# Designs tried in a protein design chat: miniprotein binders against q53ft3. Part 92

Target 1, 195 residues: q53ft3
Amino acid sequence: MFGCLVAGRLVQTAAQQVAEDKFVFDLPDYESINHVVVFMLGTIPFPEGMGGSVYFSYPDSNGMPVWQLLGFVTNGKPSAIFKISGLKSGEGSQHPFGAMNIVRTPSVAQIGISVELLDSMAQQTPVGNAAVSSVDSFTQFTQKMLDNFYNFASSFAVSQAQMTPSPSEMFIPANVVLKWYENFQRRLAQNPLFW
Short names: E, the ipSAE of ESMFold2; O, the ipSAE of OpenDDE; V2, 0.75 times the mean of E and O plus 0.25 times the DockQ between their complexes.

## First folded at step 10 (miniprotein)

Design vd40 (at its last look DockQ between E and O 0.66; V2 from the best seeds 0.67)
Fold by ESMFold2-Fast, scan of step 10:
Structure vd40 (fold): chain B 195 residues (1-195), chain A 97 residues (1-97)
Amino acid sequence: as target 1 above (195 residues)
Amino acid sequence: SDRERLIIKAKMAARWLRLALELARQGNTEEAKLAIEYAIRLLRRIEELATTPEEEEIVEQAIEAAQEALQLLEQGKPDEVEEILQEAIELLEELIQ
């Protein structure tokens, strides 16, 4: 249902489901990460009146998770950019993951997504320094980048008629996704306003 | 409270089943199956939270209906799932009430 993207890394599209309504992505070497993009894959929308609360967690010195609310994704806003560098534990956030004992690697952070009723989400306040405005150039670029990613990758999808031995799967060669990503990074480095 | 948690999960399950019904009507069978699977995971959690015989009976019936709908979609019979999904949704609305 969800994807997670970090600049300079391959996109993650297979979240670990840790509860009936909770999903996590692992972020190895998280100290090198400044921003994380969380987005809906477009395979299925949220039902009417539901959305996803996005949390960030890192292990404290005892290996215990410290969860912070970053923001939200909804059908109306299916992608969001978050700045995770400089976040601190326990600042102005309530989180549904606090009741869960999620097993972690001590050097790995996590993005958590809690699928919730919109009414419940409206009562929560994200930490003040995490969300990136949807109207700024960085947000605009990232949304255009995600659109290009899916349009480009989809153009190389293999039909079921070409499938052996798993006809129930859609196959996209990994090198096509990597080639698109490298091309965008190269063009952005040459001209940051190319989009 | 367990009752409050149950109601929240039941509202979410009902919404997933309503989405499944709409997706099935549109011919989006694989997406409809996914929506039912999310609903079933919520129903299993509701089953754990149920404390009265009435709650247990309603959730068991809703799980059975959702599983039957999923099976019919697997068999390529989406036209037969509408009544069954509506029954499951009505059971959850009764549970919420």
Scores: ipSAE 0.794, ipTM 0.926, lowest interface PAE 0.6, mean pLDDT 78
Fold by ESMFold2, fold request of step 12:
Structure vd40 (fold): chain B 195 residues (1-195), chain A 97 residues (1-97)
Amino acid sequence: as target 1 above (195 residues)
Amino acid sequence: SDRERLIIKAKMAARWLRLALELARQGNTEEAKLAIEYAIRLLRRIEELATTPEEEEIVEQAIEAAQEALQLLEQGKPDEVEEILQEAIELLEELIQ
């Protein structure tokens, strides 16, 4: 029902359902992530009067999950960009020797989506430094067009065992299409006007 | 309280079933089945929250109706699902009262 996109990474479309009304995406190496896009895949909408509250969770210095409300997605606003860089755990001092002496263990944060009645959502306040940003119409159109192209091209994928000889036709390895998709997504997320 | 949580989840389940009804009317059978499955997950949670025999009976009837609606859709009988879904929705509305 939901997708989660981070610049430079593959889009996630298979949220883990952790409760009857709650869905989660894992974000490994979350400390390198500044923004996350959360969006509805479009296959099934929310019922009328319902929507999704979007949370960010990271392990604090004690290892306990800390959950913070980023904002919302609804049928009327089916995608949003959230800034998470200011929400991460990090001791508040800077050193001239910072990363020089430190090897960090990879850590996992989560994006959580709670499906709720709109009345319940109206009583919630997002954290002040997490900006709820709508993607502009150009970015939304381009993202949907790119996803549509990749899904369409992938629907024709066959293994070598399944191939029927066709000497008059050229074939493209599926990995080439995937690499193109990943590179385009990355560039679009970094600079929507790179073209 | 358990009663307040039950009411909220019953409202959500009813909304999923209303969406399923709309999807079935549109011929979107697979999406209607998904909406019913979401509603059933909520109904199972409502069953855990139920504390009175009346609440338990209503939620059991709603689950049975939702499961019958799924079976009708799987049998390719979407025209027969409307009354069953409406029955499930009315049970949930009674539960909310």
Scores: ipSAE 0.703, ipTM 0.894, lowest interface PAE 0.9, mean pLDDT 78
Fold by OpenDDE base, fold request of step 12:
Structure vd40 (fold): chain B 195 residues (1-195), chain A 97 residues (1-97)
Amino acid sequence: as target 1 above (195 residues)
Amino acid sequence: SDRERLIIKAKMAARWLRLALELARQGNTEEAKLAIEYAIRLLRRIEELATTPEEEEIVEQAIEAAQEALQLLEQGKPDEVEEILQEAIELLEELIQ
């Protein structure tokens, strides 16, 4: 029913069902993991009015599990990307995973999916910054990159009168850079995936 | 509470069975089987949570119905599954009330 993907690792398509409504993926060497993708396999949808609450669990300094709600997967949103790197020092949240008879090793974290009624899910609040809005993050990154480039390039702007002759170098008018920047921003705003 | 948990699981089981029914109607036999299997797991948990003979009887009947439906699907008789699944759903609805 569920899959789990960590970049650079094999996809996991066989969750351990630890309860009638709970599934778990093990994540070895979790400290090296920045992002986790949780997705539905497409073998079976959720029943109407149901979805999955996605939790992350890692051992604290005492070896006790710290659970945090990352977000949700539903038929309408069958996949989600979560940033977990910043959570490794966070405080635990309420979770539905009780005493799980799961052998825990100190280096292994877990992704837990609790299949729940959507009404119950709506009452839960994910930890901040875990959900990666792929589109928003991409747009934000791109915008920052563009701004950085423009600022960098503009810092070298000189008037023609101020130019030092360098026959071996090519020069680009600042207006060209500005026009490119404006055009790119416009296109990005229209379609973040225009390229 | 255990009662609250029972009700929640019963609601979930009913939803899985409804999905199974829809899938069976559509000819998605394998998916229907899977849905029924999920429902049965929930039903077994409900059975453990049941505290009254009435609840136990209802959940037992629901399990039997679900199992029969699964067998019928395995036998390639999806047309006969609808009535049985509907019965199981009705049993769960009774349990939720």
Scores: ipSAE 0.755, ipTM 0.922, lowest interface PAE 0.6, mean pLDDT 88
ESMFold2, look of step 11: ipSAE 0.694; ipTM 0.894
ESMFold2 (binder alone), look of step 11: mean pLDDT 87; pTM 0.873
OpenDDE base, look of step 11: ipSAE 0.593; ipTM 0.860
ESMFold2, fold request of step 12: ipSAE 0.701, 0.670; ipTM 0.896, 0.884
ESMFold2 (binder alone), fold request of step 12: mean pLDDT 87, 87, 86; pTM 0.874, 0.869, 0.868
OpenDDE base, fold request of step 12: ipSAE 0.751, 0.752; ipTM 0.919, 0.921
ESMFold2, look of step 17: ipSAE 0.641; ipTM 0.875
ESMFold2 (binder alone), look of step 17: mean pLDDT 87; pTM 0.867
OpenDDE base, look of step 17: ipSAE 0.702; ipTM 0.899

Design vd41
Fold by ESMFold2-Fast, scan of step 10:
Order: C-alpha cells, then structure tokens, then sequence
Structure vd41 (fold): chain B 195 residues (1-195), chain A 97 residues (1-97)
C-alpha cells in the first residue's frame, strides 16, 4: 500500500507488518539520509475517514528505538516529503566534546506507518522540524525528487516477456509509478504545500 | 482499556468492509479482496481484545462472513458478496454499541 524513497537508493514498496495496522520500512545507514519520501502506491485507497500517521525512529545510545511523529498521508495528500537530518542523533544537541566520545549506535532507522481514523490523527502533533519549511527549497527539492524517481523507476521498466524470475528482486507495475507521478505532479503544480 | 481499543478497531474494520463493498460494486475484485483482508486482520485483533461471550460471538460471526465474502468474490458472485459484507458491517456496528 505504501512506498518509501530516499534519493540515490532503491525504492521500497514492501513494508514489514509489525501489527494489524502498523508497518515499517528499514533505513540502513540513516546518518547519510537528509530526506525521506513516503507515498501511497495507488493499489488501494484508504477507506473514507482513515489515513496514515508517519513516524521516524532511530536507535538511541542503548540501541532502543526513539519514535517521532513526522506527519500524515491521506487520500487527499498521498505523498509527503520529510526532512529527518534535524531529528537524527547528534543533530543540534551534541557539542564537539560530546561527539568525540560517543558510543557508535546501529545505523538502521525506521519509517513507521500507522493506519488510523482521521479523528485520532487530528489529535496528534508532528515534530516541528520534520516537514520542509521553506517553500522555495521544498519546491526545488520536490521537483528534482519527483523527476529523479520517475526517471529511475522508468529506466527499469520491462515487459512481462522480458522478466527473469528473481526472489530477491521487487517489482512494481509501471502504471502504478506513472499514476503516482501524474497525481503528485498535478498536486504540486496546484499547491506546493499540499504535503 | 481493552473495550476502547476494541471499539476503535471495530470502527476501522467496518470502514474497510464498506470500502470492499464499493470496490466489489465497481468490479474491482482484487482491490476488494485486499480491503476484506485488511478487515480480517483487524477482526482477529478484536477477537483478542474481546472479553465477553457476546463480543466473542459477534467477532467470530464477522470473521466467518468476511472469509465467505473472499470465497464468493473468487466465484464471481457480486450480489451475494454485497449481502454478506453488509451483514458483517451490521455485526460490527452492534459490537460498537
């Protein structure tokens, strides 16, 4: 139902189910990630009155996850871009001496998606610096990400006759990518802050 | 509380079944199956949260109806699918009360 994209990395479309209504994507080497895109694949919409809350977690000094609410995806806003660099361990909270002697933690973070009633989502407050706040920076970044994603995904499009079976590879229908691209481009053109 | 969590999950399950009903009406069989599978996952969680025999009975009937709906979709019987999905939704609405 959901996808997760980081610039320069393979798109993820197979979330791990961790509860009846909760899903996670692993983000290895998360310290190199500045932005994450979360989007609906278009395979199935949310039922009326429902949506997804998007969370980010990173390991603390003991390797335990610290979850933060980034924002939401809904039928009306099925894609969102989040800046996670300001939320990662060591961003803005560490000083030079502290950084010199910190214990190395695992480099795997997670994006979590919780499918919820819109009424429940309305009562939740996202962290302040997760959404891209500058309209100019957001528009430029979003256009580049949208084009790079579509070009990347399209470069791997093959007919079923050309497919070689491979259990380790994930495939998404080209039509789903095109539908997402067209919908996101339309929304961006109408309102760059629709996310 | 378990009861409050049950009610929230029941509301979500009912919404997934209503989506399944609409998708089935449109002839979107595969998407309708996905929506029913979502509802069944929620119903199994509700079953764990149920504490009274009345709650347990309603949940069991709703799971059976949802499973029957999946089978009927495979057989191409949309009218029967709509009827059984509506029954499952009504069971969940009774559970919510």
Amino acid sequence: as target 1 above (195 residues)
Amino acid sequence: SDRERLIIKAKMAARWLRLALELARQGNTEEAKLAIEWAIRLLRRIEELATTPEEEEIVEQAIEAAQEALQLLEQGKPDEVEEILQEAIELLEELIQ
Scores: ipSAE 0.772, ipTM 0.918, lowest interface PAE 0.7, mean pLDDT 78

Design vd42
Fold by ESMFold2-Fast, scan of step 10:
Structure vd42 (fold): chain B 195 residues (1-195), chain A 97 residues (1-97)
Amino acid sequence: as target 1 above (195 residues)
Amino acid sequence: SDRERLIIKAKMAARWLRLALELARQGNTEEAKLAIEMAIRLLRRIEELATTPEEEEIVEQAIEAAQEALQLLEQGKPDEVEEILQEAIELLEELIQ
């Protein structure tokens, strides 16, 4: 349902489902990440009256996850960009007790998406200044179109042995479509304006 | 409250099943199957939250209906799915009353 994009990294489109309504993407080496884009793949919409709350999690000094609400994605706004650099431990804040020895924590953070009723989402307050902007409507349309095209084309993939001769139609190997799709996603992740 | 959590998840499951019905009507069979699978995961959680025999019975019937709908779509029988999905939705409406 969802994708997660960090500049300079391969796009993630396979979230781990950790509960009936919760999905997670791992963010390795999160200290180097300033912005994350979360988007809907366009394969299936949210049902009427539902949406997704987007959270960011990093391990605290005890290794326990600290979840913070970044914002939302909905059918009407299916992608959002979030600034997470200010949410990392030890940035811009002074504690009354001096900074003690930093326990080495795993360098892996997570993006979480909770699928919820819109009424429940309306009562939540995101952490200040996390949402930078929505990705523009053209970029959103392009990603959705790309996903829909790949899924549509792949739905017609058949082995050569299973094909009935049809002189009026052209066929291409499914592997060619997959290779193009992967290359396009990789390029989009590195430079959203390459197309 | 387990009852409050159950009601919220039942409302979500019903919405996923209504989406599945609409997708099936449009011939979007693979997307309809995904919507039913989301509903089944919610129904399994609702089953854990059910505390009365009446709640447990309704949830089990709804799970069976959703699973039957999924199997019919896999068998290429989308026309038989509408009545079964409607049954599952009505069972969930009983649960949230």
Scores: ipSAE 0.790, ipTM 0.922, lowest interface PAE 0.7, mean pLDDT 77

Design vd43
Fold by ESMFold2-Fast, scan of step 10:
Structure vd43 (fold): chain B 195 residues (1-195), chain A 97 residues (1-97)
Amino acid sequence: as target 1 above (195 residues)
Amino acid sequence: SDRERLIIKAKMAARWLRLALELARQGNTEEAKLAIEFAIKLLRRIEELATTPEEEEIVEQAIEAAQEALQLLEQGKPDEVEEILQEAIELLEELIQ
């Protein structure tokens, strides 16, 4: 249902379902991550009146996950970009050992998605600095995301002569991917907010 | 409270089943199955939250109906799931009231 993308890493499309309405993605080596994109795959929409609350967790000095609300994804806004660098272990830490770098935190964080009624989501307030607020920062991240996607998709390109028919495997012509990429880059260069 | 959590989960389960019905009608069988599976996971949670014999009976019937719908879709009989999904939705509406 969901995907998770970090610039420079392979996209994750297989969230782990940890409860009837909760899904998680692991973020190994999260201390090197500045931004995370959470998006719906488009394979199944949310039911009418429902959406997803997006959380970030990191292990604190005690090894306990600390969950922070980053924002939301809905059928009307099926993707969101979050800045997590300011939310990592040590940000706002009141534990003296954390400030002194004596206690080393495990390097795996999580993105959590809680599927909820929109009415329930409306009662929640995301952390203020998680959403990307700068147009310049957003444009740079978007370009990296586009490059990552295009390179990933293009890495599977084969000539028609090399194709073996498989009824369970779908193919998209490489020229279609290239056309989409070029059109998106052109539009992004003209207006970063076009989408 | 347990009752408040039950109502919220029941509303969510009913919405997933309504989506499943729409997807099945459109011939999106695999997506319909996923929607029913999400509903069943919510129903099992509702079963844990049910405290009265009436609530327990209704949720058991809803689980059975949802499982039957899933089986019919697996058998390639999407047209037969409409009545069963509507029955499950109505049972959840009884829980909500």
Scores: ipSAE 0.772, ipTM 0.919, lowest interface PAE 0.6, mean pLDDT 78

Design vd44 (at its last look DockQ between E and O 0.59; V2 from the best seeds 0.00; counts 0 for: pae O 1.9 > 1.5)
Fold by ESMFold2-Fast, scan of step 10:
Structure vd44 (fold): chain B 195 residues (1-195), chain A 97 residues (1-97)
Amino acid sequence: as target 1 above (195 residues)
Amino acid sequence: SDRERLIIKAKMAARWLRLALELARQGNTEEAKLAIEFAIALLRRIEELATTPEEEEIVEQAIEAAQEALQLLEQGKPDEVEEILQEAIELLEELIQ
């Protein structure tokens, strides 16, 4: 349902489902990461009235995750870029992952996505420094990442005749990737700040 | 509270099932199946949160209906799932009240 992209790394499209409504991507060597892009694959939309709250966590000095709300993805805003460099380890927003016993290695951070009712999401405030502040740099970066993702994903396109059974792998139809790319590019051209 | 948490998850499950119904009507069978699977995951959690025999019975019936709908979609019978999905949605609405 979701994808996660970091410049210079392979795109991740297989989030681990850790609860009925919660999904996680691992970010190894997170201290070298400045920005993370979170997006919907276009395989299935959110139901009307629902969306995803996007969280970032890193291990504290005791190896316990410190979760912070970065922002949201919705059908109307299906992708977002977050600046995670410089996020402080101070008290963050209250998070829905609180009951989960997640222990990670010291160098591995996580992106968490909590699928929620829009009414519940509206009551939450993202951390102030996560939003990207430069429109020009952001738009150029976004266009480059959009092209990079589409070209990368489409390079794995195979016909049914060429498909080899791999039960551990997930496959995304090439036309779904193309439709997402076209839709996002159209939205970006209409308003670079729509996301 | 557990009751408030149950209600929120029931509202989410009902929305996933409504989406599944729309997708099935459009012939988007694989997407409809994914929506039902998300609903079933929520229903399993609701089952853990249910505390009364009445709540438990309604949840059990909703899970059975959702699973039957999933099987019918896998058998290539999307037209037959509409009534079953509507039954599951109605059960969730009873649970919310």
Scores: ipSAE 0.798, ipTM 0.927, lowest interface PAE 0.6, mean pLDDT 80
Fold by ESMFold2, look of step 11:
Structure vd44 (fold): chain B 195 residues (1-195), chain A 97 residues (1-97)
Amino acid sequence: as target 1 above (195 residues)
Amino acid sequence: SDRERLIIKAKMAARWLRLALELARQGNTEEAKLAIEFAIALLRRIEELATTPEEEEIVEQAIEAAQEALQLLEQGKPDEVEEILQEAIELLEELIQ
């Protein structure tokens, strides 16, 4: 019923069902992962009034699983992009998965999906800004970051006539930053997830 | 509490069975079967949580009805499942109250 996608990897469509209402995907080599996409395959929708709470689990320094609520998928929002790069240092969340203190494979993180009533989901708070709700939201976020960097860097531009001579300093021509901005924007329009 | 957990799972099972009803009415037989299978998995957990003879009897009857509906769909008889699914839903609503 669910799929899980990490850039540069094959999509996973065969979740392990660990309880009547709980599904898990394994993420090996989790330290290299910055974003995951969780989505509904489209084989069957949630029943009315239900949805899925999405969790991320990684082993802490003691090898114990730490579960964090990332966000939600529903019939109205059947796919979501979650940023997980900052969560590998975070605190655990209240979660419905059992065996919290049992050490699993230390090098493997997990995505967990708990199928729940929407009323129950409304009482849950995801960790930080993990959720990137859609490809459109990801594109908007990325464009804002791109604009912010270019505007910031450009505000420090100075001509050679304005420079104090400093032969030991390294400089980057302003047009290099502009070229990078233009190339990045073009690539983003072709594939928002290229980076 | 066991009763509170039972009620939550019964609500979820009823919602899966209502989806199965809609899917069967639309002729989406394979999807209806999948929805019933999710409901049965929840019902078996409810069976473990039941603490009174009344709860045990109700959930057992709901499981039997859901399994009969699944069998009818597997036999290619989707028109015959509506009444039995509605009976299973009513049993779950009684369990919730």
Scores: ipSAE 0.544, ipTM 0.848, lowest interface PAE 1.8, mean pLDDT 80
Fold by OpenDDE base, look of step 11:
Structure vd44 (fold): chain B 195 residues (1-195), chain A 97 residues (1-97)
Amino acid sequence: as target 1 above (195 residues)
Amino acid sequence: SDRERLIIKAKMAARWLRLALELARQGNTEEAKLAIEFAIALLRRIEELATTPEEEEIVEQAIEAAQEALQLLEQGKPDEVEEILQEAIELLEELIQ
């Protein structure tokens, strides 16, 4: 349902479901991360009247998780870019993940998505400066991430003749990735804030 | 309160089932299955929150209906799913009330 992307890193499409309505991505070496993109995979939309609250968690000086609301994703806004580099010194806010014993590894931050009613989401206030405010910065970041993903994916492209039999593995045609990339680029060009 | 949590989850589950119904009608079978699975997960949590025999019975029936719908989709019978999903939704609405 959700994907998470950090520039220069592999896209994450397999969130850990920690509850019926909560998903978590791990972000190793989070101190080097400036921005994170959270997006809908397009496999299933939110039900009507529902969306996702996106949270960031980092360890405090005591090693305890500090969760902060970054923003939201919805069917109308299926992706968002968040700046997390300046959040390390922030105060924790109320969050839906506090009661969960999520296994933590040192130097690993987490992105949490809570599927919630839109009415409830409207009452929440994201931390300041988490949303990328500059259209130019947003566009540049998105483009960099797209290019990185495409380059990475294409580097693994092999012809059928070059494939080694692996019955346990699923294969995705390269043209699917290309089509996705082209469609995304087109939408980005039309409106950098289309999500 | 546990009751408030139950109601919120029931509303959410109903919304997932409504989505599943719409997806099934559109022929999006795989997406419909996913939506039902989300609903079932919520229903399991509601079952844990139930405090009365009546609530437990309603939730159990809703789970059974949702599971049957899922099986029908797996069997390639999306046309038969609509009535069952509607029943599950009505059960949840009864629970909210």
Scores: ipSAE 0.175, ipTM 0.644, lowest interface PAE 1.9, mean pLDDT 82
ESMFold2 (binder alone), look of step 11: mean pLDDT 87; pTM 0.867

Design vd45
Fold by ESMFold2-Fast, scan of step 10:
Structure vd45 (fold): chain B 195 residues (1-195), chain A 97 residues (1-97)
Amino acid sequence: as target 1 above (195 residues)
Amino acid sequence: SDRERLIIKAKMAARWLRLALELARQGNTEEAKLAIEFAIRFLRRIEELATTPEEEEIVEQAIEAAQEALQLLEQGKPDEVEEILQEAIELLEELIQ
């Protein structure tokens, strides 16, 4: 139902469902992460009147998770960008994950998504400036994401002479990826909101 | 309280079932099945929260109806699903009140 994107990393599209209404993504080495994108895959919408509250969790000095509300995703706004760098220990709203017994690794943070009624979500206040609101910050994040995707895709490039027959495997010419990347960079530079 | 949590979960389960019904009507069978599966997870949680024989019986009937709807969708019989899903939704409305 949900995806999670971090610049420099593989996109995650398989959240662990830990309760009927709760989903988590693991974020290893989270101290190197500045921004996280949470989005709906489009495979199924929320039912009318429901949405998702997005939480960030990191282990405190005792290894206990500290959950902070970052914001929301809904059918009307199915993606959100959050700045997680600089979040303070112990700050944040009450969290619906409090009763969960989940295995934690001290170096691994989590993104949690709690599916809730919209009326309930409307009464909650996200921590500080977690949502990315400026065009400049969004443009910088998007450029980093584009660079990472291009570098990742290019790492799989092989010459035609190096290709072995693989009937179930599809290949995309590296030139197509490069052309897409260059076109998107150009358009982004002209208007960061072109998409 | 358990009763308050049950009511919230029942409202959410009913919404998942209503989504499943609309998806089935549109011919989106795989999405409808997924919506029913989410509803069943909520129903199992409601079953844990139920404390009266009346609540337990209604939840059991709703789970059975939801599971029957899944079987009918898997058999390619979406038209028969509508009545069964509506029955499950009505059962959940009884829990809410």
Scores: ipSAE 0.791, ipTM 0.924, lowest interface PAE 0.6, mean pLDDT 79

Design vd46
Fold by ESMFold2-Fast, scan of step 10:
Structure vd46 (fold): chain B 195 residues (1-195), chain A 97 residues (1-97)
Amino acid sequence: as target 1 above (195 residues)
Amino acid sequence: SDRERLIIKAKMAARWLRLALELARQGNTEEAKLAIEFAIRMLRRIEELATTPEEEEIVEQAIEAAQEALQLLEQGKPDEVEEILQEAIELLEELIQ
């Protein structure tokens, strides 16, 4: 249902379903990530009156996740870009003792998507510094991401056509990818801020 | 409360089934199946939240109807799916009230 994209990394299209209404993407080496794009694959829309709340989580000093609401995706706004660098770097998780001969363990953050009623989502407030607002920068970033995703996905279209669909795994038909790409470009041209 | 959580999940399950019905009518069989599968996963959660025999019976009937709809779509009988999905939606509306 969903995809997750980080500049310079392979697109993720296979979210882990952790509950009836919750999906997660892992983000290894999250400390090097500045922006994350979350989007709907176009395989199936949300039912009318529903959408997805997008969360970001990083492990605290005890390894427990700290979840923050980034924003939303809906049928009317099926993709969003979030700045996460300010969310994790603003808190100095390094204490003075940790600066001495430490062995750094790999850090894995997560993007979580909670499928909810739109009425419930309207009552929630995203973290203020996650929203991204520079029109020119985002148009360029989004266009590059669209081009990279479409080119990557379409390069495997023939071999994918023979695959048997599985409910636990997402497979995207080439025509659905093309449809999504064209729809996104059309919307972006009409309103660069729609994402 | 469990009842409040059940109501929210029931509303969501009903909306997934309404989407499935619309997709089935359009001939989008595979997408309709996916919508029903999301509804069934939601119904299984509702089953865990049900505390009264009446709630449990309604949820069981809704699960059975959703599963039957999946089987009918698989057999290429979409015309029979509409009535069964409508029944499941009505059961969930009873649960919400």
Scores: ipSAE 0.795, ipTM 0.927, lowest interface PAE 0.6, mean pLDDT 78

Design vd47
Fold by ESMFold2-Fast, scan of step 10:
Structure vd47 (fold): chain B 195 residues (1-195), chain A 97 residues (1-97)
Amino acid sequence: as target 1 above (195 residues)
Amino acid sequence: SDRERLIIKAKMAARWLRLALELARQGNTEEAKLAIEFAIRILRRIEELATTPEEEEIVEQAIEAAQEALQLLEQGKPDEVEEILQEAIELLEELIQ
C-alpha cells in the first residue's frame, strides 16, 4: 500500500503491518537521514473519508520509541516529503561541560503510518518543522537527490585508456549523464512540477 | 470510551467494505479481496472491544459476512458478493447507531 524513500538508498515498498491499521518502515542509520518521502503505491486507494497519518520514531535513552506526527497522506495528496533532521534526539547540551552522547541506543528509527478517519486526522497537529511544504524546499530536496545520483554514477567513470576488456558489460559515456543532469535541473528550475 | 473506540473502528470497517464493493463492481477482484481483508482485521479488533451481547452478536455476524464475501470472490462469484457486503455494512451501521 505504501512506499518509503530516502535519498541515496533503495526504495522500500514492503511495510510491516503491526496492527489492523498500522504499518512501519525501518530506517537504519537514521542519523544520516535529512528527508524521507512517504507515498501510496497506487495499488489500492484509501476508502472514502480515510487517510494515513505519518509518524516518525526514534529510540530514546532506554531504547523505547518516541513517536512524533509528521503529517498526512490522502487520496488527494498521495505523497509527502518530511524533514526529520531537526527531530533527532541526543544533540542538546544539558551537562555543565557540554552534551555527552551515549551510544547505547540503537541507530534504527521508524516511519509509521496509521490509517484513520479524515475527521480524526483533522483534529491532530503535526510537529511544525517536519513537513516540506514550500516549492523551494521540495526543489532543494530534489536537487540533492539529483546530485547524489550524478555523483554516484560519475564515481564509476573511467577514461577509455583505463578501460579493461569486458565484452559482457555495457558503458554509458559520462557526458551523456552530465547532459541528462543539466537538462533535468534546468526543467526543474523552470517548472518544479514538470513530472 | 470502549464504546467510542468501537464506533470509530466500525466506521473504518464499513468504509473498507464499501470500497471492496465498488472494486468488485469494477472487476478489480484482487484489490476487493485486500479491502475485505483490511475490514476483517478491524472487525477482529472490534470483537475485542465489544462489551454487550448485542455488540458481540452484530460483530460476529459482520465477520461471518465478510469472510463469506472473501470466499465468494475466491470462487469467482463477484455478483453474489455485493449482496453480502451490503448486509455487513448495514450491520456495522446498526452498531454505530
Scores: ipSAE 0.751, ipTM 0.908, lowest interface PAE 0.7, mean pLDDT 77

